# VHH binders against o26223, part 147

Target 1, 191 residues: o26223
Amino acid sequence: MKLLWTSQHIKVTVHIDGKVSKMDVLEAIKTRRSIRKYQDREVPEELIDKILDAAMCGPSAVDERPWHFIVVRNREMLEKIPEVHPYGAMVKDAPVAIIVCCDSSLEKIPGFWVQDCSIASQNILLAAHSLGLGAVWTGVYPLEDRVEGIRRLFSIPEHVIPFSVIPLGYPAENPGTRDLFDPDRIHLEKW

## First folded at step 9 (VHH)

Design t41 (framework vhh_7aqx_2; also named z43)
Fold by ESMFold2-Fast, scan of step 9:
Structure t41 (fold): chain B 191 residues (1-191), chain A 123 residues (1-123)
Amino acid sequence: as target 1 above (191 residues)
Amino acid sequence: QVQLQESGGGLVQAGGSLRLSCTTSGLTFSSYTFSWFRQAPGEEREFVGAITWSGGYTDYADSVKGRFTISRDNAKNTFYLQMNSLKTEDTAVYYCAAPFESYIYGTSEYDYWGQGTQVTVSS
C-alpha cells in the first residue's frame, strides 16, 4: 500500500458484473457526514438489526465487548432527550436513536471500555451510512450531568454507563464532502 | 457545497467591543449547533463559545464568560459573537465552525470551518 501525497479527493466504488452495487469501505469512511435532518419515514427493524450486528463486530480490549444498546423509537422519549442533552436537539426529529452503553460488569481491563464504545459508535455511523441512512454521534460520557440525565430517562442501572446517543434516519439534507488528508501528520520511520 | 464565512474583525482598543458574524450556506442552518474558536500567535486553537440549534443553550470558555455573547438568526443563516470589554489577551484569529457532533471539554470534531478573521486588541 502506498500513501497518497495529494490534496485531491478520489472516490472509490465497487463494481460487480460491470455495475456499481454498493459503497466500498474506503468510500463509506470518506463520505460519511453527520446528518441532523431526517425524513418523516420509518427505519425498518431489519436495518437497525444490521447496524447493531456491525456495531458488535468491532474490536475491544481483551475481547471484553462491554457494549449494550438501547433502541429508542418512542416519540415521547425521543422528545425528552434534548432536555438532558443540550447538543442533542436533532434527536427529537429522528425516527429512531441508539444509545450506546457500557456494562461495567463486562470490563476485563480498566478504562478501555471508552475506546470499545467509541469503536461501536463509529461502526453504527458507518453501517448506517452504507445502508443509505444518516446519523450523528452526540456525546454523553464523560459529562456527568448528561450521563445521569440519560441514565434517569431510560432507567439505566448504576453499573451501566451511557456513552453516546446516535439519532438516525433517512437523510433530509445532503452536506458536501470533506477532504481531511494532511500529509504533515504522517511521519516516516520516526517522529 | 457547505461554506462558512466570518466578518467583523479588525483593530480595537482595550475595553472596546466588536461583533463577529458567520454567514453559512449549503446546510440546514436551523438544525445545527454552531461554535466560535480562536487561535493566538504561537498558541493552540481554543474553544470560545457555542450555541445550540434552538438558541436555548449556550456555552463559553471561562476566559470569556460575562464578556462575550453568542447568538443566532435562523432567518439569515448567520450566527454572531458579540465581544465586549475586550482585553489584549483576546487578540487572535477567530474561526466559526459547524457542525460539531458532541461537546467534550471543548475538543469536539467539527466538519466545517471558516477562513478566520483577525481581531487585534491594542492597549
Scores: ipSAE 0.000, ipTM 0.144, lowest interface PAE 16.9, mean pLDDT 82
ESMFold2-Fast, scan of step 12: ipSAE 0.000; ipTM 0.163

Design t42 (framework vhh_7aqx_2)
Fold by ESMFold2-Fast, scan of step 9:
Structure t42 (fold): chain B 191 residues (1-191), chain A 123 residues (1-123)
Amino acid sequence: as target 1 above (191 residues)
Amino acid sequence: QVQLQESGGGLVQAGGSLRLSCTTSGLTFSSYTFSWFRQAPGEEREFVGAITWSGGYTDYADSVKGRFTISRDNAKNTFYLQMNSLKTEDTAVYYCAAPYDEYVYGSREYDYWGQGTQVTVSS
């Protein structure tokens, strides 16, 4: 037996596919999937505002909160992203994308902006899913060619580092559920 | 919901050829990168080849470069592995796979797997 949970930590697991109107935090985490196909349907500004509010609610090292966000709705700009991001082809088909950036002038502790921007990126994915949208994190930092390509496309200044590009929209695909729990990765008291 | 199913495995003599197929359902086929993996008895599962959503980029393990070719047919929701100049070392269970949670490369993380098809290469 590999299960180390007390009885209070044991949960009834229900497999679900896609989105539901009422979703608790654990359900959102377990059912979120990368969505790369979107409906031809506008995402309301109100939902983007809610997603960005959630993005800024993550913990931040020494409360530096270095994140800035670029909201891209312009079709011509979205269509240019695959030219500088070889695995970002789905971005051109999304109604909107959010570029997560670090303003290095806000950095209080060197290096922790990466964790801060990762937290913001994950919050965007979870918030989008909870609102019935689909999204995918396409990596930019630390790949220098992608960083420079995105910077050039969106006129991002030198003191700002593009971290991720997250296209989002109403999903036009429904991946299956995941069962990723592996008790062999949990160590009691010591490695 | 998402299903991948291999076919085309079997017994073949060294120097021969075999074509594997992977038929998919429950996903938007044209939007996915697809890959082939294999696992010989007592060994870890190893990468064989990948094809991006556009079909414009392919990647292969060094052990199969020049001998194997991956291709796709979006109209049939099927992708293929053409195996030429087969060696006894190619004997393995072959699996098709599709990633969906991956943010750096299109072919590094995999969540959808087929059941596998046995390929046996005799001398």
Scores: ipSAE 0.005, ipTM 0.294, lowest interface PAE 10.2, mean pLDDT 83

Design t43 (framework vhh_7aqx_2)
Fold by ESMFold2-Fast, scan of step 9:
Structure t43 (fold): chain B 191 residues (1-191), chain A 122 residues (1-122)
Amino acid sequence: as target 1 above (191 residues)
Amino acid sequence: QVQLQESGGGLVQAGGSLRLSCTTSGRTFSSYAFSWFRQAPGEEREFVGAISWSGGSTDYADSVKGRFTISRDNAKNTFYLQMNSLKTEDTAVYYCAAFESYIDSPSAYDYWGQGTQVTVSS
């Protein structure tokens, strides 16, 4: 039996069998977890195309859309990422990684590219999750050593800034769900 | 992670009343929507009643509407099922369930208690 009711403009659906046939936006946001262990399975190019399409749909300051993406499937290149990114050890075991970059020549106002690339990175994580994949955001900017290491490794031009490295694949782990809602952080009308 | 623990089950005569409690531990109680389900021998698990995170919305299965009431006490991290005018057909294992936030989706409640037996004798 399905129960659907509305509270505060939010609808709740209850399933007896516990199965999920399709994930809506709020469900994707609430259930997405960082995944660092992947099955030894190829990710089809069709799914990568869908993820990158979603990444480019994010808002950007003055519509500057400064993002560029590098798709890395080469095992030797994936294995070198941990040498320049200390927290990227899991990347070598992923079937694919996406490097989110900012092309500074496309920047219309200084500084907002960080927000633009953050939105693109989060859209990659959500899109991957909605398609049955797992992913994790590993930070590059603003750590200068990581920025320069990734730039050299992937022959990235000086006017382009690597922002994040996101390995992804079919998940080989299932971390528990998180409840992060904290009403103490919400202030009504005034602080 | 969150854990749910039912209490208040037992034996009761037809026409009697029971109050089931479900105590939540491990996470913020006020962020959850809660439901009660039941399962009779040889049957599938069925919905009984639900209460929203704010307590502003409740819903009930037609078979229990007017006899059962769901409520919550945020100060005690507990929610309840008050069962009145019990019938032999209400005999089942009763489970409490929690959902971390309201979502209009096909997703089921992720957290379940172990169940508590309710037996209604004639």
Scores: ipSAE 0.000, ipTM 0.079, lowest interface PAE 22.0, mean pLDDT 80

Design t44 (framework vhh_7aqx_2)
Fold by ESMFold2-Fast, scan of step 9:
Structure t44 (fold): chain B 191 residues (1-191), chain A 122 residues (1-122)
Amino acid sequence: as target 1 above (191 residues)
Amino acid sequence: QVQLQESGGGLVQAGGSLRLSCTTSGFTFSDYAFSWFRQAPGEEREFVGAISGSGGSTDYADSVKGRFTISRDNAKNTFYLQMNSLKTEDTAVYYCAAYETYLDTRSEYDYWGQGTQVTVSS
């Protein structure tokens, strides 16, 4: 019986051309891409557990850790998400989605829960990528209609705010590499 | 500089066909994936169909599968929505949208058209 989530050592492993390679942190950050097409293949609970452990390891303002997560595997529920999230069409084709939520009652400093839940969302994307999965962040907050639509679909209480919906699975697409470095956005010593 | 412009909307009777076009300018067309959305009065904006940056992959909303086809013409910087077997429920303003396939994750599209009205009479 597993009653509580336990901290796990995160081992970054990438399967490339039938061989296993370990991805370092910079490589993971630079090569992570939004994945919107997934294989018809279930994601093991063990991998979801590792992803959620990584999500909860992010920093939060005054250590408030306001995040809660809903893991959705039910196909009927996944198919209803595009009805309340117009840019979430890919969610219905994913084997699983994670809804990142923020419990406003845990907030210790006003407004920082948005940053906290952004960090958790990004950690989900990076952890998924490091484990050979693909994912995409679809935004919910601060769009009131999407917030209320997701709340109703998943019976989320009023003091909890759905922040993002992140479908994930084994990738069925392979986007190319990017070079996004822009030195004009870096200011030395002063603006 | 960046522009998306829909054309081809209008009035058609149920069972008829329309072809919508989205003409683009101000970016490298081949680096973008494209989608069509629609919005009926009082309703949320709804996904209709998408085509990948390579053109090798398409996706459709269940309500339009088998009736609508999305395609792209990289030489003309234009993409299309062929709408067959139209129903009165297809009446909506249709929007074209584009996102760069190399950009990082986002819930919203990079660029949107202004919309074109499609009205299907019984």
Scores: ipSAE 0.000, ipTM 0.127, lowest interface PAE 17.4, mean pLDDT 83

Design t45 (framework vhh_7aqx_2)
Fold by ESMFold2-Fast, scan of step 9:
Structure t45 (fold): chain B 191 residues (1-191), chain A 122 residues (1-122)
Amino acid sequence: as target 1 above (191 residues)
Amino acid sequence: QVQLQESGGGLVQAGGSLRLSCTTSGRTFSNYAFSWFRQAPGEEREFVGAISSSGGSTDYADSVKGRFTISRDNAKNTFYLQMNSLKTEDTAVYYCAAPFDSYIDSTGYNYWGQGTQVTVSS
């Protein structure tokens, strides 16, 4: 008999409203929701550091890792984001936001930076959720007006492309979870 | 596409009970989580309670916890808010909602009902 190695569920310890809970990877993926209402409470720097560490651990095309991140805590700057992003109204009420950017000078294979920055953005959302925070991805690229507005607001150089703005904080809403599994989208062997 | 319609609002005395219903049209009721919100005149819309698509988890605002219960009946494409021990401060227009996750054009909730008035008199 060949004994197959099986790992236990990977568990992450999360602090939620003073209560410690554990969340496995599949549960984190399935229960993450966009959160747009935040408590009036500071997010510690160490949690932001953990989130950014997770963001940089995503796969990237030819290992180009073109992502750069801007961490925004300044209230005046957060309040200006809705002026250049029509669906970013919640950002002004967040204690912090992360802007995911592509440095095109790091690109090794044309066009894959969009997938790379999407992966980084999703890792930010999942890491925030695992740490008891709520976050939402607000889209910037490929909408030219949003790209240019964010670039101007944060003095981003021309070779760097702002990809997403992700406000985050301790959640002040609980929208519940969705069951989105659709077996009709799964084809066996052929279309 | 999901369409939502509230019913069951009205005038009730403090300490009384009301049951709000939210009926949906559409073929995907069981795939949605649902929430209740309320809005009093001159105030922001506030979260009241939520129920997961499976019905296995519920969440409530602190102001209503222990007094309100959210439930769903997938066979009837309906979800409910049972409101007990009503207080005058519960007076508001109550909205049912179904959230969505969009990163391009989303402000939170994609589907809203028209609202139903609940008035609690002393």
Scores: ipSAE 0.130, ipTM 0.550, lowest interface PAE 3.5, mean pLDDT 84

Design t46 (framework vhh_7aqx_2)
Fold by ESMFold2-Fast, scan of step 9:
Structure t46 (fold): chain B 191 residues (1-191), chain A 123 residues (1-123)
Amino acid sequence: as target 1 above (191 residues)
Amino acid sequence: QVQLQESGGGLVQAGGSLRLSCTTSGFTFDDYAFSWFRQAPGEEREFVGAISWSGDSTDYADSVKGRFTISRDNAKNTFYLQMNSLKTEDTAVYYCAARPFESYISPSKYDYWGQGTQVTVSS
């Protein structure tokens, strides 16, 4: 099937000027919260592109960069995710979700793809937050039933492992900042 | 170390009210979302209601909407289920549950559960 014409139907999202706050890196890290309630509002493709660019900028073991991403906007597909990920109920109410995957054919050192995909997932959460969006990491790997369910639902090849499902949107909840610094977990020179 | 304890159950006549409490210890209360479930004799455990960590959003089962209200009191490390207009079909053991708000595995692996409290509604 020839689908070259589909690239000509990809529309650039319209950016509107409004009140914006700039967030430094430490502020973004400290104020990011898991968001599971979303406004009924479309997320522009430009913001998704920025988030995915940030996801790919993470460090990777032996620079293997094994991550692939599936962007899901189709309501029918989003509504099927809770059937194979029973605790991802919030995904059906999100305007978009990103599925983070590992292509095992790109793996250069065994086992480090988990760290690589974790880094990509965290970068998605931080980038979303910095752009005024809310997101949450819902776990897929290493839960075998969820891995196979997501693989079947999105026609993912056997050499590719779905790692996480991250719904995102404009937040409809605003949890406060957490104070998580614990000096008892810091040891100088030795344990 | 982690504990959830229900209280406030008991006997009540149809049309009456009860307030269930769930007191918690062993974790940072403000970092958790909370839910109530119930199990009637011979039935499976069913969802009743939930409240987010911020308290800004609540969800309820259709069978209890408009009659039950979930709330939380962060200063007391306690959350509640206010049950009004009780029906005989509300008779069940009620369980409180907690999940870390930032957990990416929910509700199964990191959920904490209370022991349950009996609610009996007589006609």
Scores: ipSAE 0.000, ipTM 0.282, lowest interface PAE 11.2, mean pLDDT 83

Design t47 (framework vhh_7aqx_2)
Fold by ESMFold2-Fast, scan of step 9:
Structure t47 (fold): chain B 191 residues (1-191), chain A 122 residues (1-122)
Amino acid sequence: as target 1 above (191 residues)
Amino acid sequence: QVQLQESGGGLVQAGGSLRLSCTTSGRTFSKYAFSWFRQAPGEEREFVGAISYSGGSTDYADSVKGRFTISRDNAKNTFYLQMNSLKTEDTAVYYCAAGPYESYIDESYDYWGQGTQVTVSS
């Protein structure tokens, strides 16, 4: 395999057969960055479908799979998110956002829906990155004002809890490389 | 602020052996994974081998498995590539790299040496 650079310094893996393939899983995990600036261009519905398919593939406690997703493309609605989410200003500039929700009626074990929706949110970020998009996780739960604000804005029923708002788009920034590995956090055989 | 410096390159005959060294500056040697990459003229940079921060894990390109060995010496802040049974197709500029984890992907590494030429004659 060979590596190529294209569009916003996006890294692409090329197989020996000459076909361009997506980055491997480990590379995707290590190179994913929070992206808050987006190009003024549409994200195809096909890519959103692939991202949501990946979101639903996460492990879930007792296979409860409590996640629901709202796909927001309406510019007027995206522009209202900063009114209820102080750090969601970038959402109004994104071509699309996904709201990750928990349907509490699907919950089989108390409290694990937070882990389930966290996993779904991370899969959205990784899938977006692997498809050449940028995204950022903006927190909703457990901040009561944000939960109620988003609920009201999108007519979310009382038994459903908005967990995160994830704006997505083609990246208009390149934040660069991080060195996050800390061997002092790794303990062999015991603490 | 980590600098990598390679040494040990040169001319060797096919079937011979050569050992490359990469010395790091700074106090963070034990926190890094290290790798060797190579680049022949006109070609892309190619992964050769990697060693984890603990030294407990190594990985190699299929083309060099069984012939090349990567090792590290924490007391000397140096890591090595022992190259045995050299072939003419091993001729390249060899680069050492340091980063947070082992990777086949060169952009995953934060620090790079200047390169050392290895020429294998028939």
Scores: ipSAE 0.000, ipTM 0.096, lowest interface PAE 20.0, mean pLDDT 81

Design t48 (framework vhh_7aqx_2)
Fold by ESMFold2-Fast, scan of step 9:
Structure t48 (fold): chain B 191 residues (1-191), chain A 120 residues (1-120)
Amino acid sequence: as target 1 above (191 residues)
Amino acid sequence: QVQLQESGGGLVQAGGSLRLSCTTSGRTFSSYAFSWFRQAPGEEREFVGAISWSGGSTDYADSVKGRFTISRDNAKNTFYLQMNSLKTEDTAVYYCAADSRPFESYIDYWGQGTQVTVSS
């Protein structure tokens, strides 16, 4: 039996997820900015699907892929997030937020789940930007009060750790891009 | 690990309808995109239809568009292929599949297959 996966799988992936980006990878990385002001516009479910698909495509230590995601569209729930996350005030004004979580029971190598969830969070930011949306990473872990607050608010089990809250929407601000390249931080061959 | 089990195959007359089910066990159902493939005797496996992890987007092979519908029920850990206006050329073994890596050139998990025979 021979399977023609490349052509069949590519068709499924492109049409289901619409994973064709109109911005190249380097452009997306260099022009992405934290966006905290959003238009009063709904984000289509299709775009959220594409973003979460991209989030799950990150590398993971020993392929443990411990990430889980909560998609929050309910206005009353979004308005409660700032009560448990002091620097998350912008979340109440976003049309949607994604909570990145780690299922610690899936962890195969101690401590690397933090890196796994960081990669998933960054992929969400880049995917949102490539689709014409704005987003910002608001930190939850390792701040214990925020971890517990988010856990209680969204009924997250004890073995699952809320890692970040990422509000997103169509941008209502346009911060200029940053030139962050610093050659003094690059060492050739040795320190 | 995800285990997939098809059901609902059988013999049906041309122009009839049949609904295939794929029930999953193991890992969280809502974490996967799901698809259906089919294989006729002596042929390669071909794509039939797929549904995204959220259920918000679907895709179909040109030969089945308008006749087949894929859907999912996360509460039942099951996804479906509703086949209407069946043709003799739809005769094949139908396989369900789960995909957690949409950019890879392979499917993560396959079912055992269920035979669909459409008589003239």
Scores: ipSAE 0.000, ipTM 0.145, lowest interface PAE 15.6, mean pLDDT 81

Design t49 (framework vhh_7aqx_2)
Fold by ESMFold2-Fast, scan of step 9:
Structure t49 (fold): chain B 191 residues (1-191), chain A 123 residues (1-123)
Amino acid sequence: as target 1 above (191 residues)
Amino acid sequence: QVQLQESGGGLVQAGGSLRLSCTTSGRTFSNYAFSWFRQAPGEEREFVGAISSSGGSTDYADSVKGRFTISRDNAKNTFYLQMNSLKTEDTAVYYCAAGTYSPYETFLDYDYWGQGTQVTVSS
């Protein structure tokens, strides 16, 4: 875990020219871990706004950007998520969760919304980590029972598909980092 | 950190029952979700069943649903697979696994694996 004060001094800065340090980005990517235990501490609205801004900056097939987001802070609603998501027990203990959804009316290329929503989900995880928070992606689509359970619980209309549920908060665990580089998965010129 | 050890495998007649156990090395048992997998000769390893860290959620492969039950006993640092109405096609090496959810996968992320225990169902 890291203290809240130290999180305020973690500078991933964007210059007025839009330039960000490459090592800061690589460090965020390499050190992000799934966090499932959270401190009993509120996440400020301003940090959620920054995370959602980052989520919407991902590349999207033919720039369709079908993403919609539900921000859930209501304790009673968070406590009901494990009833419709069997592997989402940690969500009830999180101060906030973001549900990533696809508005199918915005889809321009059939099927690519899954990739678009995956990109948005990953950006949420990276942005949260860069801000001193911990998060975990819990899968909803393509599991029909979870899709329908989440839809009913949050009154999501028929043309909108819930894709992922991402609880987040200040970390109450520190699993450390993983070195996952495997040169055997890299092929030059041909398989 | 944690080591898993299966027990309870063996030879059983079709229609019979068998209970597999998986015992862990530590008192951090309640922090993990647990799963059972199996692998028949010449086939890939397949998912059998899972139980959440709280014990409040279970999931099963369609081929075993209604016949197999997964459970856990946190006081004994052990989780179980109760296999009923066994069929010859249930013959496989059964593996227990411990892990946490992985957001990059639709399934559990398995950090620790047991060495496997053979289950043979005779006709």
Scores: ipSAE 0.000, ipTM 0.180, lowest interface PAE 14.4, mean pLDDT 82

Design t5 (framework vhh_vobarilizumab_d1)
Fold by ESMFold2-Fast, scan of step 9:
Formats: structure tokens, sequence, C-alpha cells
Structure t5 (fold): chain B 191 residues (1-191), chain A 119 residues (1-119)
């Protein structure tokens, strides 16, 4: 038995270094890679605005939209992130980072904010990729030391939970493609 | 070649103890955060415990006070001491290079070792 996928494709046009790149939605998803090396080149504010717009378009449980975002461009602040986030070493070399946060006062259904902020984080990664940028999701929640370290560094209130730190920039690396499709993980009708 | 090889899994009675080991090779072990994850039947992988290159530890709420993560940089080995084991601790336990539930934090996984808590 073979599994057949049928879908409609949406083409996305992106300007990269003055050139136009076209990709459909499936190719954008399949070609996004974690990027940890960045060019010494600033990211325009209008691209960050587009990325954050896309982040807020994700579905959320009962439309609670608990996300808040901190945009960090200050070099001194970026250089302090690795001190409170051991796996965030690449953040100090990025021109900008976005911290995805959950405002717990906006939560309508307990616990679903984790999924909501995960969706927002993934949308940031996909939107960055579609705009010719590279990004990587570095985890903060649920590691208590990282949560408190990031909270203190950025003066985040106690009712707000830092969820992820996502450095972004023009990519200075080109990771190879991955073929991750595994039909053994697909069960038809029953387990 | 990076390799992570788990050992120490097995069958244990409720209330019993096990110590898992992870032998790391192919990289400078002392430079990396390390973690233990587990996957129970029908569930996704979840973080159990993490330890930074500097020795700071973190634990999932379900195991706090019962499990202890530690490392021996001279032996390139990660440990998980599991005390007061419960049937709900039954899972395949994975050694990981990196710490946190997110894909971007974990770049290598071990093969896994089965822990069964049953009478």
Amino acid sequence: as target 1 above (191 residues)
Amino acid sequence: EVQLVESGGGLVQPGGSLRLSCAASGFTFSDYDMAWYRQAPGKGRELVAGITSGGDTSYADSVKGRFTISRDNAKNTLYLQMNSLRPEDTAVYYCARGSGPYESYIDYWGQGTLVTVSS
C-alpha cells in the first residue's frame, strides 16, 4: 500500500540580494534549516515587522494569542545571552534576536500557551526563511534556569514567561537538504 | 564520528533504583550541555534532566527529588541516577547532546535504553 498526498501549492516570491526566488509552501517547509552563522549585515526593520506579523498569524487555543515579542538589536545585550543560555552562543554573532514570550494573564485554557508560542516560533523561522534570512530556535522554556536568566536580563515581569530566543540574520552557511519522510511513522485506520 | 551509547536499563520493581550511563565519543565532551530524554509507549519524547557544560542541572517536575543527573568529564560519561521508580517511569531513555525539548538544542541522540518498572 502506498500513501498518496494531494495538495494545492502556493508560490512565495522572495527578494534575496537583489534577486527574486520562488518557492511554494511545501518547498519552504522542506528547505528551512537551522542557521547559526550570520553575515555582518543588519536586518532591515521592515523585514522584522513582516516576520512578527507572520508570527501573530498562527492559530492559538481559543484564540488566546498569549504571545509577546522582544526585539533585541543591542550588541551588548546580545553578547550577554550566552551567559544565561548555554546553547545560545550563536546569538552574540547575530545582528538581531527575537525573544518569544507568553503573557500568562492572556491564557484562556491552562497549558495551551506552550503550543501557541511553539507555533509563533515556527512561523518566525518560516517567515525568516521566506524573506532570505536564516534563523534558529534556541529553547528557553521549560528550563527554569534559562527562563529566570532571560527574565532578569531583559526585565521580563513574573507573569510573563520567556519561551524561546531566535537569532536571525542573512545566512553565512548553507546546510544541505534533508529527506526526513518516514512511512513507518504513518498508520492507516489503526495503530 | 559522534557517538552516544546508553547502558544500565532493565527491569526493576516499583520503589527500586537504576543508574543509566551514556558513553560519549567523537567530540570534546566537557564543552557540551548534555541531557536525558525519555519516550513512553504512545507518547512523544520528553526532557527528563539536563546538565550544562558548567555543571548546572535542571529537572522535569515529574522526576524532581527522585532523579539525579551528573557527568564525569574525565571519563566522557553522562549519568542518570533514578531512585523511587514508579510504573509511569517506564520508557526508552535517550542520551542527548544538547538540553531542551526543541530540535535546535539537540544535534545527536543515542540509541536508547529500555527501563521497565513492574512487579
Scores: ipSAE 0.000, ipTM 0.121, lowest interface PAE 17.3, mean pLDDT 83

Design t50 (framework vhh_7aqx_2)
Fold by ESMFold2-Fast, scan of step 9:
Structure t50 (fold): chain B 191 residues (1-191), chain A 123 residues (1-123)
Amino acid sequence: as target 1 above (191 residues)
Amino acid sequence: QVQLQESGGGLVQAGGSLRLSCTTSGFTFSDYAFSWFRQAPGEEREFVGAISGSGGSTDYADSVKGRFTISRDNAKNTFYLQMNSLKTEDTAVYYCAAPWEEITYYASEYDYWGQGTQVTVSS
């Protein structure tokens, strides 16, 4: 976001990305909802690049950053995902999906890749929301049948673990914001 | 696809107030920035004001700063221009516009426009 304000005799440009730089971080976190219905409208590659850049900016245990991403736009491949993921029916109607994967060869601390890939998945959801898109996290790991189904479908190597499938698109639904604050879950100084 | 439609224009006396509305359809409203432009008789379209998608950031032309306020209602897919202390020189056709990726002050760079609503301020 860049504002340049001069006289009206000089043409002025204001570089405010209305989808990226407008939303307060807290607002984005509090208003993000799972979106499972999408408009029949393609998502530009540049927006996917911005989302993936955000995904890779998450903190990672010992900075191992084990994540890899598969971007799926092929309609026939998207239509096959529900066959191996029973709660992924909405994926076939999305213009694009991102599969978050862990390359186990990059792991420095055993087991923390799950947290790393969770952070990457959440960043995808928040970045998509900030860009005017809707998305939903559909779980793959740790359900072995889903892991192997997704692996076979996308020719994923044995040392790479598919973690989540996240369909994205312009929202065709608008669920209201939820009030989830629960002070009973906050303990001061001790349990 | 995307459409913008203005309403609320009309005739008003100098010193009076008027509220313009812009209703939108064909896209997700909450993450777009929106702008108002106006075109006086014999002139090109000029920038009036803009509001970010969150509503947390607004900008105005110097000629209307302090008199006009832009706001939005995401639940109604509508954004507004509240015009106070109107002057005869505010007489113009007012247009709402949506810059998808960037806000510019050049009318020729905007992708989505409404049809315009006439505002006439009499002495």
Scores: ipSAE 0.000, ipTM 0.068, lowest interface PAE 23.6, mean pLDDT 81

